Miniprotein binders against q53ft3. Designs and how they scored, part 33

Target 1, 195 residues: q53ft3
Amino acid sequence: MFGCLVAGRLVQTAAQQVAEDKFVFDLPDYESINHVVVFMLGTIPFPEGMGGSVYFSYPDSNGMPVWQLLGFVTNGKPSAIFKISGLKSGEGSQHPFGAMNIVRTPSVAQIGISVELLDSMAQQTPVGNAAVSSVDSFTQFTQKMLDNFYNFASSFAVSQAQMTPSPSEMFIPANVVLKWYENFQRRLAQNPLFW

## First folded at step 16 (miniprotein)

Design pw5
Fold by ESMFold2, look of step 17:
Structure pw5 (fold): chain B 195 residues (1-195), chain A 97 residues (1-97)
Amino acid sequence: as target 1 above (195 residues)
Amino acid sequence: SDREELIILAKWAAILLRKALDMARKGNTERAKYLIEMAIEYLREIEKLATTPEEEEIVEQAIEAAQEALQLLEQGKPDEVEEILREAIRLLRELYQ
Protein backbone atom coordinates (compact mmCIF):
# COMPACT_ATOMS: atom_id res chain seq x y z
CA MET B 1 0.00 0.00 0.00
CA PHE B 2 2.70 2.50 1.06
CA GLY B 3 6.41 3.07 0.61
CA CYS B 4 8.90 5.05 2.67
CA LEU B 5 12.30 6.26 1.45
CA VAL B 6 15.23 7.99 3.11
CA ALA B 7 18.16 9.26 1.03
CA GLY B 8 21.01 6.77 1.04
CA ARG B 9 18.87 3.92 2.37
CA LEU B 10 16.92 1.10 0.75
CA VAL B 11 13.25 1.80 0.19
CA GLN B 12 10.81 0.28 2.67
CA THR B 13 7.69 -1.25 1.14
CA ALA B 14 6.40 -3.44 3.98
CA ALA B 15 4.72 -1.20 6.51
CA GLN B 16 3.66 -2.65 9.86
CA GLN B 17 -0.13 -2.50 10.07
CA VAL B 18 -1.03 -1.53 13.63
CA ALA B 19 -4.77 -1.07 13.00
CA GLU B 20 -7.05 -1.50 10.03
CA ASP B 21 -6.45 2.13 9.03
CA LYS B 22 -2.96 2.74 10.49
CA PHE B 23 0.45 1.81 9.04
CA VAL B 24 3.94 2.34 10.44
CA PHE B 25 7.52 2.35 9.13
CA ASP B 26 10.48 2.15 11.50
CA LEU B 27 13.28 4.68 11.04
CA PRO B 28 16.39 3.37 12.81
CA ASP B 29 19.16 5.90 13.47
CA TYR B 30 16.58 8.64 13.00
CA GLU B 31 18.78 11.45 14.31
CA SER B 32 20.82 11.35 11.10
CA ILE B 33 17.71 11.67 8.89
CA ASN B 34 16.67 15.08 7.53
CA HIS B 35 13.98 14.18 4.98
CA VAL B 36 11.67 11.26 4.31
CA VAL B 37 9.59 10.45 1.24
CA VAL B 38 6.21 8.73 1.64
CA PHE B 39 4.41 7.35 -1.40
CA MET B 40 1.66 5.03 -2.58
CA LEU B 41 2.59 1.56 -3.88
CA GLY B 42 0.80 -0.63 -6.38
CA THR B 43 -2.14 -0.04 -8.65
CA ILE B 44 -4.92 0.09 -6.05
CA PRO B 45 -5.31 3.69 -4.88
CA PHE B 46 -7.16 5.03 -1.85
CA PRO B 47 -10.90 4.53 -1.97
CA GLU B 48 -12.84 7.50 -3.32
CA GLY B 49 -12.93 10.35 -0.83
CA MET B 50 -10.05 9.06 1.28
CA GLY B 51 -6.39 9.83 1.76
CA GLY B 52 -3.51 9.45 4.22
CA SER B 53 -2.37 11.70 7.05
CA VAL B 54 1.37 11.24 7.59
CA TYR B 55 2.90 11.50 11.07
CA PHE B 56 6.42 11.39 12.51
CA SER B 57 7.12 9.87 15.92
CA TYR B 58 10.30 9.81 17.99
CA PRO B 59 10.87 8.50 21.53
CA ASP B 60 11.10 11.19 24.23
CA SER B 61 13.51 11.03 27.19
CA ASN B 62 11.15 8.53 28.89
CA GLY B 63 10.99 6.34 25.77
CA MET B 64 7.41 7.41 25.04
CA PRO B 65 6.39 8.24 21.47
CA VAL B 66 5.86 11.88 20.50
CA TRP B 67 3.72 12.11 17.35
CA GLN B 68 3.62 15.10 14.98
CA LEU B 69 1.59 15.60 11.80
CA LEU B 70 3.86 16.11 8.77
CA GLY B 71 1.29 16.39 6.01
CA PHE B 72 -0.69 14.26 3.57
CA VAL B 73 -0.67 11.85 0.65
CA THR B 74 -3.73 11.48 -1.59
CA ASN B 75 -4.71 10.07 -4.97
CA GLY B 76 -4.02 13.56 -6.35
CA LYS B 77 -0.63 13.78 -4.63
CA PRO B 78 0.49 10.18 -4.17
CA SER B 79 4.04 11.01 -3.06
CA ALA B 80 5.41 13.73 -0.82
CA ILE B 81 8.67 14.75 0.83
CA PHE B 82 8.70 15.73 4.50
CA LYS B 83 11.42 17.47 6.48
CA ILE B 84 11.90 15.87 9.91
CA SER B 85 15.26 17.32 11.03
CA GLY B 86 13.61 20.07 13.10
CA LEU B 87 11.01 17.84 14.76
CA LYS B 88 13.13 15.66 17.06
CA SER B 89 12.63 17.88 20.11
CA GLY B 90 9.27 19.43 19.14
CA GLU B 91 5.90 19.48 20.80
CA GLY B 92 3.53 16.60 20.13
CA SER B 93 0.23 17.19 18.36
CA GLN B 94 -3.20 15.62 18.39
CA HIS B 95 -3.00 12.37 16.50
CA PRO B 96 -4.81 9.07 15.96
CA PHE B 97 -1.94 6.82 17.17
CA GLY B 98 -2.05 7.70 20.86
CA ALA B 99 -3.70 4.45 22.01
CA MET B 100 -1.01 2.30 20.37
CA ASN B 101 1.73 1.17 22.76
CA ILE B 102 4.39 0.00 20.34
CA VAL B 103 7.60 -1.25 21.94
CA ARG B 104 10.61 0.34 20.21
CA THR B 105 14.35 0.66 20.69
CA PRO B 106 15.53 4.07 21.97
CA SER B 107 17.13 5.07 18.63
CA VAL B 108 14.16 4.20 16.41
CA ALA B 109 11.56 6.71 15.24
CA GLN B 110 8.50 5.96 13.14
CA ILE B 111 6.53 7.28 10.20
CA GLY B 112 2.81 6.67 10.70
CA ILE B 113 0.15 6.79 8.01
CA SER B 114 -3.49 7.07 9.08
CA VAL B 115 -6.08 6.54 6.37
CA GLU B 116 -8.77 9.21 6.72
CA LEU B 117 -11.74 10.77 4.94
CA LEU B 118 -10.58 13.77 2.91
CA ASP B 119 -12.90 16.19 4.73
CA SER B 120 -11.41 15.07 8.06
CA MET B 121 -7.91 15.68 6.68
CA ALA B 122 -8.85 19.19 5.56
CA GLN B 123 -9.33 20.13 9.23
CA GLN B 124 -5.84 18.98 10.25
CA THR B 125 -2.87 21.35 10.50
CA PRO B 126 0.71 20.05 10.16
CA VAL B 127 3.14 20.96 12.94
CA GLY B 128 4.30 24.53 12.39
CA ASN B 129 8.07 23.86 12.26
CA ALA B 130 7.75 21.05 9.69
CA ALA B 131 8.62 21.89 6.10
CA VAL B 132 6.55 20.07 3.48
CA SER B 133 8.21 19.39 0.14
CA SER B 134 6.61 18.07 -3.04
CA VAL B 135 8.46 15.75 -5.40
CA ASP B 136 9.02 18.85 -7.56
CA SER B 137 10.51 20.69 -4.56
CA PHE B 138 12.74 17.71 -3.78
CA THR B 139 13.88 17.68 -7.39
CA GLN B 140 14.63 21.40 -7.20
CA PHE B 141 16.57 20.94 -3.93
CA THR B 142 18.52 18.03 -5.41
CA GLN B 143 19.28 20.03 -8.56
CA LYS B 144 20.61 22.89 -6.43
CA MET B 145 22.80 20.45 -4.50
CA LEU B 146 24.17 19.09 -7.77
CA ASP B 147 24.85 22.61 -9.09
CA ASN B 148 26.57 23.57 -5.87
CA PHE B 149 28.84 20.51 -5.91
CA TYR B 150 29.68 20.92 -9.59
CA ASN B 151 30.51 24.62 -9.20
CA PHE B 152 32.60 23.95 -6.11
CA ALA B 153 34.58 21.11 -7.65
CA SER B 154 35.02 23.03 -10.92
CA SER B 155 36.50 26.00 -9.05
CA PHE B 156 39.55 23.83 -8.30
CA ALA B 157 40.04 22.77 -11.92
CA VAL B 158 43.38 23.48 -13.56
CA SER B 159 44.53 22.97 -17.13
CA GLN B 160 47.49 20.77 -17.92
CA ALA B 161 49.56 23.93 -18.51
CA GLN B 162 48.80 25.06 -14.95
CA MET B 163 49.62 21.78 -13.22
CA THR B 164 52.55 21.53 -10.80
CA PRO B 165 53.72 18.04 -9.77
CA SER B 166 52.25 17.05 -6.40
CA PRO B 167 52.91 13.39 -5.66
CA SER B 168 51.08 13.52 -2.31
CA GLU B 169 47.77 14.41 -4.01
CA MET B 170 45.37 12.47 -6.19
CA PHE B 171 43.59 14.12 -9.10
CA ILE B 172 40.32 13.52 -10.89
CA PRO B 173 39.93 14.74 -14.49
CA ALA B 174 37.34 17.50 -14.62
CA ASN B 175 35.31 15.72 -17.30
CA VAL B 176 34.62 12.86 -14.85
CA VAL B 177 32.73 15.25 -12.59
CA LEU B 178 30.83 16.69 -15.56
CA LYS B 179 29.93 13.21 -16.86
CA TRP B 180 28.69 12.17 -13.42
CA TYR B 181 26.65 15.38 -13.16
CA GLU B 182 25.04 14.82 -16.58
CA ASN B 183 24.27 11.16 -15.84
CA PHE B 184 22.77 11.98 -12.45
CA GLN B 185 20.53 14.69 -13.93
CA ARG B 186 19.30 12.29 -16.62
CA ARG B 187 18.50 9.58 -14.05
CA LEU B 188 16.79 12.10 -11.75
CA ALA B 189 14.56 13.25 -14.60
CA GLN B 190 13.57 9.63 -15.26
CA ASN B 191 12.98 8.76 -11.61
CA PRO B 192 13.34 11.44 -8.90
CA LEU B 193 13.72 8.72 -6.26
CA PHE B 194 16.24 6.42 -8.03
CA TRP B 195 18.88 6.89 -5.34
CA SER A 1 -0.40 -11.28 -7.85
CA ASP A 2 -4.06 -12.07 -7.29
CA ARG A 3 -3.34 -12.85 -3.61
CA GLU A 4 -1.62 -9.50 -3.09
CA GLU A 5 -4.53 -7.72 -4.78
CA LEU A 6 -7.07 -9.60 -2.63
CA ILE A 7 -5.18 -8.60 0.53
CA ILE A 8 -5.09 -4.91 -0.44
CA LEU A 9 -8.77 -4.88 -1.36
CA ALA A 10 -9.62 -6.55 1.96
CA LYS A 11 -7.68 -3.86 3.83
CA TRP A 12 -9.49 -1.08 1.95
CA ALA A 13 -12.86 -2.71 2.57
CA ALA A 14 -12.12 -3.00 6.29
CA ILE A 15 -11.13 0.66 6.41
CA LEU A 16 -14.33 1.68 4.61
CA LEU A 17 -16.40 -0.28 7.14
CA ARG A 18 -14.50 1.28 10.09
CA LYS A 19 -15.22 4.75 8.74
CA ALA A 20 -18.85 3.79 8.18
CA LEU A 21 -19.05 2.73 11.84
CA ASP A 22 -17.58 6.08 12.88
CA MET A 23 -20.17 7.95 10.77
CA ALA A 24 -23.04 5.89 12.16
CA ARG A 25 -21.87 6.73 15.70
CA LYS A 26 -21.94 10.43 14.81
CA GLY A 27 -25.47 10.15 13.41
CA ASN A 28 -24.34 10.72 9.82
CA THR A 29 -26.47 7.91 8.42
CA GLU A 30 -26.24 8.91 4.74
CA ARG A 31 -22.45 8.99 4.76
CA ALA A 32 -22.36 5.68 6.65
CA LYS A 33 -24.58 4.10 3.96
CA TYR A 34 -22.35 5.44 1.19
CA LEU A 35 -19.25 3.98 2.80
CA ILE A 36 -20.90 0.59 3.30
CA GLU A 37 -22.03 0.55 -0.36
CA MET A 38 -18.43 1.22 -1.41
CA ALA A 39 -17.19 -1.54 0.89
CA ILE A 40 -19.64 -3.98 -0.73
CA GLU A 41 -18.19 -3.06 -4.15
CA TYR A 42 -14.73 -3.95 -2.82
CA LEU A 43 -16.09 -7.20 -1.36
CA ARG A 44 -17.54 -8.14 -4.76
CA GLU A 45 -14.10 -7.66 -6.31
CA ILE A 46 -12.57 -9.80 -3.56
CA GLU A 47 -15.15 -12.47 -4.35
CA LYS A 48 -13.85 -12.62 -7.95
CA LEU A 49 -10.31 -13.18 -6.63
CA ALA A 50 -11.11 -15.75 -3.93
CA THR A 51 -9.63 -19.18 -4.76
CA THR A 52 -10.40 -21.33 -1.69
CA PRO A 53 -13.67 -22.36 -0.06
CA GLU A 54 -12.52 -20.65 3.13
CA GLU A 55 -11.95 -17.34 1.33
CA GLU A 56 -15.30 -17.65 -0.44
CA GLU A 57 -17.11 -18.29 2.86
CA ILE A 58 -15.42 -15.33 4.56
CA VAL A 59 -16.31 -12.96 1.72
CA GLU A 60 -19.92 -14.20 1.62
CA GLN A 61 -20.30 -13.68 5.36
CA ALA A 62 -18.74 -10.21 5.16
CA ILE A 63 -21.10 -9.20 2.33
CA GLU A 64 -24.10 -10.49 4.28
CA ALA A 65 -23.02 -8.52 7.37
CA ALA A 66 -22.46 -5.34 5.36
CA GLN A 67 -25.86 -5.69 3.66
CA GLU A 68 -27.58 -6.18 7.04
CA ALA A 69 -25.87 -3.07 8.40
CA LEU A 70 -27.04 -1.13 5.34
CA GLN A 71 -30.63 -2.35 5.88
CA LEU A 72 -30.55 -1.24 9.53
CA LEU A 73 -29.33 2.21 8.54
CA GLU A 74 -32.11 2.48 5.92
CA GLN A 75 -34.60 1.62 8.68
CA GLY A 76 -33.26 4.47 10.84
CA LYS A 77 -31.49 2.16 13.33
CA PRO A 78 -27.88 3.39 13.36
CA ASP A 79 -27.31 2.31 16.97
CA GLU A 80 -27.85 -1.33 15.95
CA VAL A 81 -25.07 -1.54 13.33
CA GLU A 82 -22.00 -1.52 15.55
CA GLU A 83 -21.71 -5.23 16.32
CA ILE A 84 -22.52 -6.18 12.73
CA LEU A 85 -19.87 -3.84 11.28
CA ARG A 86 -17.30 -5.04 13.84
CA GLU A 87 -17.98 -8.62 12.75
CA ALA A 88 -17.53 -7.71 9.07
CA ILE A 89 -14.22 -6.02 9.91
CA ARG A 90 -13.09 -9.09 11.87
CA LEU A 91 -13.95 -11.33 8.91
CA LEU A 92 -11.89 -9.14 6.58
CA ARG A 93 -8.89 -9.40 8.93
CA GLU A 94 -8.94 -13.16 8.36
CA LEU A 95 -8.38 -12.50 4.64
CA TYR A 96 -5.22 -10.45 5.19
CA GLN A 97 -4.28 -12.50 8.30
Scores: ipSAE 0.678, ipTM 0.875, lowest interface PAE 1.1, mean pLDDT 79
Fold by ESMFold2, look of step 16:
Structure pw5 (fold): chain B 195 residues (1-195), chain A 97 residues (1-97)
Amino acid sequence: as target 1 above (195 residues)
Amino acid sequence: SDREELIILAKWAAILLRKALDMARKGNTERAKYLIEMAIEYLREIEKLATTPEEEEIVEQAIEAAQEALQLLEQGKPDEVEEILREAIRLLRELYQ
């Protein structure tokens, strides 16, 4: 139903369902995360008149987790980017996850999605400006993801003089990755929504 | 796949019935009826996708429970729907768990 993406990590598509209407993704090593993307997987949309309130919770030093409303996903906005770096500790609003016994490990933050009626969501106020609505912020996030992919692929590069025979493996020349990176980066700079 | 679609529809139907139960508890009978009617539409789609006798029996029982809850709300008996809606939600969990 939902997906959660962090730069440099595999997409999570198997949320922990903690109630009929509540879903949770674990974010290990959350201190290295600046942004998360939450999105609908898209096969069957929310029922009419419903949407998802998206919350963030990080490990509390006192063992009392605080959930903060980041924003929303809806049929009209089925994907959203949220900035989680810089969120204040210990400050939270009224939220639907407080009574639930959700198992948590140290250094693991959580993204919670609560399916709500749209008119109930309209009365909720997200913390600060966690939702990334600026094209510049989206572009910066995406560019960092592109840099991570290029650095990862490039870390495996070898010259022809350094190659050893490996007939059971398929290889991609490093210049193919570089050309893809350069073309994608150019198109993203010209139009972040070029796809 | 049809199995994945059935599971997602069952989750949505269960959510609709949970919200209907919440509305009935708050005394919002008209909203509760609306949500149950939507859930029945989802249950009818699940019925088309059911492939085993067990799935067919589960969805039939869930439809019957949802229709009874709707009738009780139309009769002005919202206090009597909680057990029935909880049973329908439990039946739907069997489809997606």
Scores: ipSAE 0.700, ipTM 0.888, lowest interface PAE 1.0, mean pLDDT 79
Fold by OpenDDE base, fold request of step 18:
Structure pw5 (fold): chain B 195 residues (1-195), chain A 97 residues (1-97)
Amino acid sequence: as target 1 above (195 residues)
Amino acid sequence: SDREELIILAKWAAILLRKALDMARKGNTERAKYLIEMAIEYLREIEKLATTPEEEEIVEQAIEAAQEALQLLEQGKPDEVEEILREAIRLLRELYQ
């Protein structure tokens, strides 16, 4: 029913069901993970009026699990991206996963999905900065990528007077890079999914 | 596949019944009834997907249990609903475990 994806890793589609309404994915080497995608597999939607509260757990300095509410998945939002890299210093929140006798290795974190009524979910407050607005985060990432590329490329810019001929190398005018950047930004602003 | 669909529906039905049980405990009888009714709808779909006599029997028993739970809630006996719903959930687990 649920999937979990970490960039550069195989997709997980088999959650451990720890209760009728609770599912858990293990995340080995969690310290290297910046973002996690949680999604419905898409075969059968949530029952009407229900969704999933998505939690992250990591071991504290004592090896005890610290659970934090990341956000939600619903029929209207069947997938979500969460940033977990900055959560390691956060305080634990109330969570529905109780004392799970899950053998926890210090390097393994967990994603927990609790199936809840939507009205109950509305009363829950996710930790700040965890929910990456899928569109906003993608737009922000893309913008950062574009800025990074532009800054990188522009750092190599030389005037014609400063140019040393290198017949074996191809040169791109800086104005072409700028034009591309401006055009891409315009397209992105119009439709973040133009690609 | 039909089998995969049956399993998923059974899991959803079990979740609904579990939530109904929680609502009944909290005294939210109307919500409990609603959730049980929804579970019965899923159970009816599972019944259509059942391919073995064992599956058919399990689903039938689960429907009966769910209906009994509804009747008890209508009678104002939420305390008696918990055991019945637990049994229905147990039955459903046999379909997807």
Scores: ipSAE 0.764, ipTM 0.913, lowest interface PAE 0.5, mean pLDDT 88
Fold by ESMFold2, fold request of step 18:
Structure pw5 (fold): chain B 195 residues (1-195), chain A 97 residues (1-97)
Amino acid sequence: as target 1 above (195 residues)
Amino acid sequence: SDREELIILAKWAAILLRKALDMARKGNTERAKYLIEMAIEYLREIEKLATTPEEEEIVEQAIEAAQEALQLLEQGKPDEVEEILREAIRLLRELYQ
């Protein structure tokens, strides 16, 4: 029904349903996350006149969940990228105890999707600068995926001195991957829609 | 697969009925009726996908409940639809759990 993607992590496609109209994805180690993508799975769209309000939740200093409206997904915009990095730093930046408290336990935040009537969604205002424009969002997401591919492929590189003959394995020189990466980045920067 | 489609349709139908209940509580009877009618369309699609007697029975009971709720709204009895819509939603939950 819904998917949630963070760069460098496996896509989540199995939301926890907490009510008929409410779906939740856990985000462990959320302070390392800058952007999250929320998107519709499959070919069965929202019913006519409905869409999804997307929220970000983290526990405040009192242990209470703080829910912030990030934006929306609809049949007309079934995928959206949301910036959450500024939301996490607000509490830490305004609290001197955050700087003094060097023992930092990872905590789990949540992405919530509330299925709502479009008329109800029109009355809601997302937090500022959480939603990224569609063209800018696509470019940023694509760049992050390209960076992740390059980093992943490069982690398997071996030097010429380290190579042991292994006829059952095929190898690609790391420079080929780098050249492809650089060429793709250049083309994307000149025309984000070149594909 | 048919099973995956049935589950998704059941979730959408349950959401439509939840929203219909919300509209009935607000006194927006015409919107509540519209949402129930749409839910019945989803239920009929689920009926085509059902493969076990248990699934078929659940869908039939959910359709009957939704139709009864629609009739009560037409009669100006919105307070009487709450239990019926909750039962239909419960039945749909059995399909996707």
Scores: ipSAE 0.702, ipTM 0.884, lowest interface PAE 1.0, mean pLDDT 77
Fold by OpenDDE base, look of step 16:
Formats: structure tokens, C-alpha cells, sequence
Structure pw5 (fold): chain B 195 residues (1-195), chain A 97 residues (1-97)
């Protein structure tokens, strides 16, 4: 139902369901993370009148999670980018995930999504500056993600002469990846919100 | 896939019923009823996607539970719906856990 994306990392599409209405993604090495994208997978929307409150948690000095409301995802806004780098030293609460038994390690932060009624969400106040509203920031994030993917994929590029036969594997020509990359960049430049 | 859709729908239905339970506890009967009604709609869709007798039975029982809860709310008995809704949620969990 939900996805979580950090630039340069694999997309997460399998949240841990810690309650009927609560989902959690783990973010290893969270101190290196500046932005997180949270999105609906798009198969089935929120029920009418519902959305998701998105929280970030990091361990405090005692190793206990500190939760902060980042913002929201809804059917009208099925994805959002959040800046978390400036929140790592902030204050937060234990709710709404504080009562959940979530295994944590010191280097792992979490993104929590609490599915809530829209009217209840309207009463909540996200922490300041967490929501990235700038198109430029979004574009930069996307570009960084694309570059990371391209670099990753290119690192595996081999010539035909260097290929070892592997009947169980499928190969994609590097030029296909490049073409995709170029096309995506072009689209992004034309309309950063083309998706 | 149909299976994936079933799982997602079941999760949404469970969430709706959970919220309904919360609303019932708060005395917001009308909101609780609305949420249950929505859950029933999802359950009906799940019923269409069910492929095993077990799934069909679970969905049927969940629908019955939800309908009973709705009836109790209509009768002005919000205190009696908690157990029923919990059972319905439990049933739904069997579809996606």
C-alpha cells in the first residue's frame, strides 16, 4: 500500500504493519539521509475520508524513539517529499507509534504512516520545514536518484566479449538504460511533476 | 494480481473497522456507522476475489459481524459493538497475515 524511497537506496514497498492502521519502514544509516519520499503504491487508494499521517522517528540519547509528524499523504497528494536531516536533533513525542513494539537499532530510523481520518489529520501540525514544497528540491532529489541508478547500472556494464553465458539471466543493453535515462531527464526538465 | 488486491482491500477494511470501533467508543455513532458501511463495501469486493472456501467463509463471517455491529449502532448500543468489530478485524487479518 505504501512505498518509501531514499535517494541512492532501493525503494521499499513492504512496510511492517505494526497495527491495523500503522505501517513502518526502517531507514538504516539514517544520519546520511536528507530526504525521504513516501508514496502510495497506487493500486487501491485510501478509503474515502482517510489519509496517512507520516512520522519520522530517531533514537534519542536513551535509545528510545522520538517521533515527529512530517506531513501527510492523501488520495489528492499520493506522494510527498520530506526533509529529515534537520530533524535529527529535534524534540518529539512517543505517539502515535510509541506504544508499538518495534525493534530498533541505534543507526536505524523509521518512517511511520498512520492511517487516519482526514478530519483528524487536519488537527495535526507537522514540524516546520519538513515538507519539501519546492519544485527545485524535488527535481534535485529526482535527479540524484536517477544519477545513482544510472551509475549503479553502469557499474555492471560489460562488453559482449566479457560476458559469461548465464542462461538463467536476462540482459538489458546498456544503450537501453541510457536512452531511458535521457528520456526521463528530458521529461523531468520539461515538467518536474510529470508523474 | 487478484490476490494482491484482496490483501489490500482486506487491510483497508480492517482499518475502517478499527476506526469505526474508535468512533463507537467516542460516542460518534453516525461516523462509526458510516465507516462500517464502507468496510462492508470493501468486504463485498473481497468476496468477489476470494478463491478458496476458507477465504469465502472468512469474508462471509466478517460481513455478518460488520452488519451486526451496524445494527447494534442503529439500535443505540455502541457499547456492544466493540467485541464484534474486534472479531471482524481478526477475521480480516487472516486474509493478509
Amino acid sequence: as target 1 above (195 residues)
Amino acid sequence: SDREELIILAKWAAILLRKALDMARKGNTERAKYLIEMAIEYLREIEKLATTPEEEEIVEQAIEAAQEALQLLEQGKPDEVEEILREAIRLLRELYQ
Scores: ipSAE 0.770, ipTM 0.919, lowest interface PAE 0.5, mean pLDDT 85
Fold by OpenDDE base, fold request of step 18:
Structure pw5 (fold): chain B 195 residues (1-195), chain A 97 residues (1-97)
Amino acid sequence: as target 1 above (195 residues)
Amino acid sequence: SDREELIILAKWAAILLRKALDMARKGNTERAKYLIEMAIEYLREIEKLATTPEEEEIVEQAIEAAQEALQLLEQGKPDEVEEILREAIRLLRELYQ
């Protein structure tokens, strides 16, 4: 009924059902994960008046699970992106997951989905900055991509005096790359969907 | 597939009944009744998808259990509902486990 996606990894569509209303995905090597996507599978929605509370669990230094409420999935929002990279040092929150007979290795975290009544979900407070808007995620990704490209390209910059004749090679002035970068940034800031 | 749909519906029905049990235990009778009524609707859809006599029997028994639980709540007997709902959930598990 639920899927879990980490960028660069295979999608998970088979959660461990730990109770009738509770589902868990394992996240190996969780320290390398920045974002996780949780979404509903198939065409059958939540029953009317119900949704899913999404939790993150990681082992602390003692190997004890620390649970945090990330956010929610609902019929109105059947998928959500959560940033988990900054939560690894956070405080635990109340959670509906008891002692689970899951053999935890220090490198494995978990995503837990608890199916809840919507009115109960409204009383829950997710950890700050876990829920990422699609627009914010896109803007952040694009900015990181642009910065990465600019840094990479500029690392090869040489002055005219430093150049050795290479008639077979084409050269692009660094100012052209900079101008492109600045123009792209300006357009992105004005309209993230300008392209 | 019809089989996949049956499994998903059975899981939803079990979740609804589990939540109903929790509500009944908390003394929220009206919410429990509402959840059971929804579960019965799902069970009726599952009944349409059942292909074996065993599945049909399981669904029928689950409907009967859910209806009995609903009747007990209407009679003001929430303490007697837990066992019946657990049985209904157990029956549904046979469809997807």
Scores: ipSAE 0.776, ipTM 0.916, lowest interface PAE 0.5, mean pLDDT 88

Design pw5
Fold by OpenDDE base, fold request of step 18:
Structure pw5 (fold): chain B 195 residues (1-195), chain A 97 residues (1-97)
Amino acid sequence: as target 1 above (195 residues)
Amino acid sequence: SDREELIILAKWAAILLRKALDMARKGNTERAKYLIEMAIEYLREIEKLATTPEEEEIVEQAIEAAQEALQLLEQGKPDEVEEILREAIRLLRELYQ
């Protein structure tokens, strides 16, 4: 139902369901994370009149979770980018996740999605500057994500002469990845919201 | 896949019923009814996707529970709805847990 993406990490598509209407992703080594993308997987939309409130939690100095409302995902906005790096010293907000007996390691944060009625969501106030609203910030994030992917993929590149025959494996030519990258960059430059 | 769709629909139905329960507790009967009605629509879709007798039975029982909850709300008995909705949610969990 939901996905969570951190640039340079594998996409998470299996949230822990902690209640009927609450889902949680773990974010190990959260201090190195600047931005998180939360999105719907695109199979079945929210029921009519519902959306998701997206929360971030990190352990305080006492190891207690501090929850903050980042923003929302809805059928009209099925994905959102949040900046979490500046929130690590913030004050906690009211949240619906209660006292989760999750033994938290100091290095692990969480993204929580609470499925809510849209009218209830309208009454909630996200923490300031969490939502990446600027086109420039979005473009920068996307570019970094693309660069990370390209660098990762290219690290596995081998010449034809270096290839070990493996008839059971499918191979993608490096030039295909490069072309995709270039095309994506071009589209992004033309319209950061082309997707 | 049909199985994946069934699971997702079941999760949404459970969420709807949970929200209905919350609305019933708050005395928002009309909203609770609306949410239950929507859940029943999802349950009917799940019924079409059910492939085992066990799944069919679970969905049928959940529909019956949801319908009973609606009837109770229509009768002005929101206090009696909570247990029934909890049971319906429990049934749905069997589909995706």
Scores: ipSAE 0.768, ipTM 0.914, lowest interface PAE 0.5, mean pLDDT 87
Fold by ESMFold2, fold request of step 18:
Structure pw5 (fold): chain B 195 residues (1-195), chain A 97 residues (1-97)
Amino acid sequence: as target 1 above (195 residues)
Amino acid sequence: SDREELIILAKWAAILLRKALDMARKGNTERAKYLIEMAIEYLREIEKLATTPEEEEIVEQAIEAAQEALQLLEQGKPDEVEEILREAIRLLRELYQ
């Protein structure tokens, strides 16, 4: 029903079903993971009016799970990329995984998927630092970040004739920044998942 | 495969019936009826995929339970569907377990 992918790791397609409507994937060594992709497997979509709420859980200092709502997958958006790198010290969210307050293995986090009615999902708010993205949304955010970086760096550009020496400062030729920008943009357009 | 498809459909049907039970407990009879009707359509698809007499019997019993629950809700008796829906959910678990 669901798949879970981390760049550089084998895809997981065998979720642990912990209830009729709740599924879990383990993420060992989660501290090295920046993003996770959650997606629908197979040809049989959610029933109409239903979708999946996606959660991230990590063990706190006592080994107790801290659950955080990342976002959603639906028939209209059956694949999504979630940022977890900023969530490894956050506060918990309201969550439907019940009494999963059992000590968990150190360095192993979990992705939880709860199948819910869309009306119920509309009342849920993902954590503010989790970027909810599809591959297209990740590409769009990355392109805007690159544009912002290039525009910022370019605002400091001066001609060589206008340059004042400053031995303690390091400088980068503007064309190096442009070449990096063009190359990165090309790679991203060819493979949005090259990360 | 047909077995993989049967398993997925059984999981979806069980989820639909669980949500219907939740709605019936909250008094939302119209939503509960809608969810049971959807579950019955999934059960009919499972019936087409069933290959053993055991699977055929299980899905027939689940359909009968879901239809009885639907009839009780149509009669305005949401408090009477809980045991029936729980049995239908248990039957579906036998298909995908």
Scores: ipSAE 0.689, ipTM 0.880, lowest interface PAE 1.0, mean pLDDT 79

